# VH-VL binders against o04291r164to392: the designs that were tried, part 19

Target 1, 229 residues: o04291r164to392
Amino acid sequence: DANNPAGLLSIAEEALAEFLSKATGTAVDWVQMIGMKPGPDSIGIVAISRNCSGIAARACGLVSLEPMKVAEILKDRPSWLRDCRSVDTLSVIPAGNGGTIELIYTQMYAPTTLAAARDFWTLRYSTCLEDGSYVVCERSLTSATGGPTGPPSSNFVRAEMKPSGFLIRPCDGGGSILHIVDHVDLDAWSVPEVMRPLYESSKILAQKMTVAALRHVRQIAQETSGEVQ

## First folded at step 16 (VH-VL)

Design w3
Fold by ESMFold2, fold request of step 18:
Structure w3 (fold): chain C 229 residues (1-229), chain A 120 residues (1-120), chain B 113 residues (1-113)
Amino acid sequence: as target 1 above (229 residues)
Amino acid sequence: QVQLVQSGAEVKKPGASVKVSCKGSGYTFTDYYMYWVRQAPGQGLEWIGYINPYSGGTTYNQKFKDRATMTVDKSISTAYMELSRLRSDDTAVYYCARSGDKKAHYMDVWGQGTLVTVSS
Amino acid sequence: DIVMTQSPDSLAVSLGERATINCKSSQSVLYSSNNKNYLTWYQQKPGQPPKLLIYWASTRESGVPDRFSGSGSGTDFTLTISSLQAEDVAVYHCQQYYNLPLTFGQGTKLEIK
């Protein structure tokens, strides 16, 4: 079942529910990032996880682009995620509700030669919610979840993405409110102790991934259309 | 050069099982998906499944999920496909094939094929 | 499942002439987000396994002669041999890899006229 459209949709819908509980609720114990300096170029509100499995970061900000355009930009991870080496879609499955399921292989650069780079094998689900919001959520496929087997990982450590993604709400007058959740387990215990903080820090995750995504979309908005705050 | 060499032809009775081997050489065996595909006499190609030789994880065409078992032995760079409860319409040439790209499901190197004949 | 239908089932073409083989999918195999057509062509000479010719609909595999080309998008695809040679006698198969199960066309037998 998990290797057919109905089984994959079930995994996708569960991932969506878990993502939304993190994005709009308290499924993760969120703490606002300390040390941010407010100003005219503030990107939005950023929080990091406390006492959860893995590490997580969340951001919320305004973007002067329509929801579909924001989703298109953020799906192209190499364009905004510095450490992303490649993103490849191996399979595309239409969901029966008009959404789309992708099976995606992502390779990351390592910050050091002391540990192997991480890769990810994920299901990414894109759909429109009843309130007009657009969602892109993603989670790793593992033997526990089921689903098609991912590519060999001989020179990478297969990391886990827990339900993560983007919730993009349209605004009156144009633009969007963008909510981002990144939640990963980078297998920090497989890394030498001297390097382990790079793999266990929600603050580093927020800086390198969550904030980078929001900043990138806002930059493109300035280049292609009027800015919305 | 990259090669896939399969085990020899087999003749089986209905209800039996067959296990076809596929030995890879000239490349890192565990870096690429391995696919199994069959071709009945005078017919087209039919995908059976694929295996990740690094993890041992498998994905089957639903048609074969109950009867096919794919495995690997990494120490000898060899993949196996076992098909159980054989019937006469399982008569076919069985191919192994390697993925052409670690990131897509097309096949660039094929084994020579193994004829499996199922007859009473 | 995505059904792949080839036409014609067989054809005969004179040496040096153009051969054209069509493949139609029951559903689009173009993913607009990456603008790729998940379509492959294989050549299967008599008594031999299939051999990769074209992937992503139009990209020639290394070592494949320039006379082979792939074209088309979405649901309709064409393999063209611009100047048929004797060694091109084969069955040609298309295959989609847009989603699982992976599926092939029924094959097109090409002979010399």
Scores: ipSAE 0.837, ipTM 0.925, lowest interface PAE 0.8, mean pLDDT 90
Fold by ESMFold2, look of step 17:
Structure w3 (fold): chain C 229 residues (1-229), chain A 120 residues (1-120), chain B 113 residues (1-113)
Amino acid sequence: as target 1 above (229 residues)
Amino acid sequence: QVQLVQSGAEVKKPGASVKVSCKGSGYTFTDYYMYWVRQAPGQGLEWIGYINPYSGGTTYNQKFKDRATMTVDKSISTAYMELSRLRSDDTAVYYCARSGDKKAHYMDVWGQGTLVTVSS
Amino acid sequence: DIVMTQSPDSLAVSLGERATINCKSSQSVLYSSNNKNYLTWYQQKPGQPPKLLIYWASTRESGVPDRFSGSGSGTDFTLTISSLQAEDVAVYHCQQYYNLPLTFGQGTKLEIK
């Protein structure tokens, strides 16, 4: 049932609502990282989760690019996420509101031979909000959510992405405010005990993924500053 | 060599069920999607659904969702497709096919086909 | 559902000549974000299952002769056989995998004139 466009849109809209409550609200118990504060020379504000299922990180920063350009850059995950081996879109479904749903298979490199590499099977939803913001949110598809069955994970540990993504608000006078949420369960129980802290650290998630995304967009914005109008 | 070998032809009456088997060899059975596709005589190809043999998860074409059941037995590298409440327009050759890679829904290796005839 | 329509339904081409088979989708199967066309061509010889020829619209499967090529983008696609051989007598099918359900063209029967 959830394999048709209406069922997929329902999953997508639920993921969007959960993502927004994390990005701009208190759905996750956020703790701001010490020494990370706003300023002209700062990347932005970064927070990590406390006492939630899985691990989560959030960032907010200014970028001197239009919202759609920011989304385009960040959707190309291998270009900025060091451990990302591949991102492949298996299906593309137009949403009735002008948005787009993608069904995505992502493979990650393993940073060590002590643990199997992770992969993800996700729904990614891109749309404009009523206030003019552009959003890209993503969540794993599982038997619990419904939706099309993902690829075999025989050589990978299937990790879970909880509602995550990018909220990109246009600024008066140009540029964008970028909110990022990453929320994952890396199945830390499937690694040797000595390695489990690396798979349970929201600080490591922030450094490797959330902050990396924000830095990447800001660097591209700087490289195009002479052509931005 | 990668090979998919299907069960033999079947003749069924309207209202019956048929279960077609597809045994994979020469590759790791649980690493690839398995698809089911049928072809009525002189007609084009019609996708029925696919199964992830690792998890057992299935996805069906809505046309067949209430009548088709796909399963696997990993211990013998065999996939099954059962079609219930048969009618004469279900007469077709039924194919299993393996995904070409994990990253897209196209098929690189096909079984020889199983003719299912629904008559009388 | 994305409807795939092939033309012609049947054609006859002399040995050594070029054969051209067209496939049109009811909506674009090009995804702009990755710039890929989600289209595949299969060859089906009499009494045999389909065989993969071309995927991603233009990528030739290993072992497929150089005379087979795929081209086109968006909604309009072409399979070309540059110099027809006797063993190329078959029905050719296009398939989209842009979204579910997976759908095939009705097939094009190619014969030697």
Scores: ipSAE 0.820, ipTM 0.918, lowest interface PAE 0.9, mean pLDDT 91
Fold by ESMFold2, fold request of step 18:
Structure w3 (fold): chain C 229 residues (1-229), chain A 120 residues (1-120), chain B 113 residues (1-113)
Amino acid sequence: as target 1 above (229 residues)
Amino acid sequence: QVQLVQSGAEVKKPGASVKVSCKGSGYTFTDYYMYWVRQAPGQGLEWIGYINPYSGGTTYNQKFKDRATMTVDKSISTAYMELSRLRSDDTAVYYCARSGDKKAHYMDVWGQGTLVTVSS
Amino acid sequence: DIVMTQSPDSLAVSLGERATINCKSSQSVLYSSNNKNYLTWYQQKPGQPPKLLIYWASTRESGVPDRFSGSGSGTDFTLTISSLQAEDVAVYHCQQYYNLPLTFGQGTKLEIK
């Protein structure tokens, strides 16, 4: 059953549905961040979770790039996520609707030497929706979900990614509306109490991951505009 | 000095079970996937499954999932593969192999092989 | 399942001459996102287990002589032995690891002519 493409697609479709309910709905109790002030680090709409399992962050912003290009940039996680040490795709499974399922092993750098670095074993599903939107969503594979067993994590703490990803909607006038959701459980209980805030803060998650992704795509869009001028 | 040493040849009757062992040395046993692959006489290689020896998690080729059981004993750096309800076409050399890259499914070190013969 | 088909099934080559073994996959094993071909070649000498030669289609494993090279992309792959030596008598197998189940070619037996 773990090698069954229909089973993996079922996991992927459930992850997509859960991700969309977070990205465009209220499946997470979102609180908008005050850090949306005008200034050099201003960025679109950013929210963080209140009272949810794990920690979560959401961002929404305009980007002057086409949806496919935005997806390509964001799928290359090491290029924009400072803490990402490596991303390794172990298996690639075509989905029946032209989408792609990847089984991915990701290693992260630790923000402190006092706790072990985290790694992730995930399913990532990329597909185009009927309305022309492009989606890249991702979630951890565990014994509870099924699917192939991931690599040994003997030198890492295996963290959990809850349904997360990117929803990229085309704009009629060109460019895209980018929605980002990051929702993770970094196993904060496995670190010393003094370091625990680094692993439990949805604000830190937003700063390091969610905002970083949106900023990176917008920077590339500006560089492309400047180069063509 | 990475080495995989397997248990000796077995002769079994149809309907019986066989359990092949594979002891790893010269590396950290729990850091790499362990694979089981078989080769019938004069034929190609066939993947049976793999195990994560750190977690004990397994992934089987669908062909074998109802009859094969892979386990590990971390304390002695040993992996096991048990095949039940043996048939004559299960006669093969059974290999264990270690992943070559901790993050990819190719194999760099193989055991010497264990001949399992299933006779009428 | 991705079917791996090797050709020829058997091949005889004179010492010092070039040997060429082909492997075809029923689906592409090139992933465009990372631009890698998920293909491995193994050498299996008589009475021995397989030995890793080439991974990612063209990367030689440490200790493998320069006369062995892998090439190709997508669905078509080639193992080349530029100057055959006596110790190269073996069965050669390709394997894909693009997706599960992991699958091997049927093998190509290489002999001295």
Scores: ipSAE 0.838, ipTM 0.924, lowest interface PAE 0.8, mean pLDDT 90
Fold by ESMFold2 at other seeds, look of step 17:
Structure w3 (fold): chain C 229 residues (1-229), chain A 120 residues (1-120), chain B 113 residues (1-113)
Amino acid sequence: as target 1 above (229 residues)
Amino acid sequence: QVQLVQSGAEVKKPGASVKVSCKGSGYTFTDYYMYWVRQAPGQGLEWIGYINPYSGGTTYNQKFKDRATMTVDKSISTAYMELSRLRSDDTAVYYCARSGDKKAHYMDVWGQGTLVTVSS
Amino acid sequence: DIVMTQSPDSLAVSLGERATINCKSSQSVLYSSNNKNYLTWYQQKPGQPPKLLIYWASTRESGVPDRFSGSGSGTDFTLTISSLQAEDVAVYHCQQYYNLPLTFGQGTKLEIK
């Protein structure tokens, strides 16, 4: 039964597997993002989806912070995602493997008054992998997945988050390799035709969310290295 | 003012079913979770489940999953809870309650309660 | 399931004196990520439904008198009535909402000594 702790862990582990196949593999048809170029101050490698359900973006970069600190920063979405209005954890389930499952309600600001703002009802799974990597993955809970029903969305359009998240690998000598995947379906059909490109663009998703997250963590790493603890 | 008004007391025989109604007023009915909680005589409170009245989605305490059915009629701002295959230890006051906000599972407004008595 | 255990089961306190009711959870209901305790206190007067007093362990609901306060963290929580009044005679329940199923303490009956 998907509404109990064992069922929730099953959903979480399937989300983790799907996320990893996107983050380190070819489960999504990735194309390096047009207009992003390597340079002396390169943030990392950024790719966007082609021909997938919904829209997706991926980034990979080096961060001069240990994995747990990176995870803590990125789990606090309102601190770095400008369009994030609120993140509220309704339930917390300790996973038997030392990880944590959260059931999360997220509200977003809309870029325009012509379309309703989006909200999300998600399961977020945080755990340490056998290889020492730390992972935070997330996916929407729907009637198809099972799990507890989410809050009313009478003033929002309930969007779907497909398996997404952060894979944070420790580096020898300190720091981390951060992989980010954002994969969403924003229900573009529910907006006026003029606005649909904003809700169907993997490039916009990358700019507003995926790159923003990586840039934010790198900024904090710079600030931390320059400050006395 | 926010108010939840429940249907009247019921007397049932073992094996029967009961359907309790809960009408909300003074607020937007579809904006808040609705919970069902019962209290046997002289006992504590026991959560049965909750329903999202906007979507109709439900979540049940596993103890009641096979016997409880929660529904809503949005047009009359009314929630229902039906408990089937009644037995004597189902004798209790049944409450509906709404969430204090839609971002947490605590309850700020409760109905007056419906006494359900199960006896042969 | 998180089991909520209240103590004492019954308490008699003189008017104007301090009443203290304890609630212990079988598992921590503090989430370190948001630093919130997922605990609520309800008051249930004779013949009435429960009434919300305190949520997030220590936040008083609007209209609840200042003499009611909640404290504690993790697994150990306390409801305090600083100066008991006659209208405070009730059963008090704690409830966790850290995870499902939602669970309540067995209740503490507060009486005038």
Scores: ipSAE 0.832, ipTM 0.924, lowest interface PAE 0.9, mean pLDDT 91

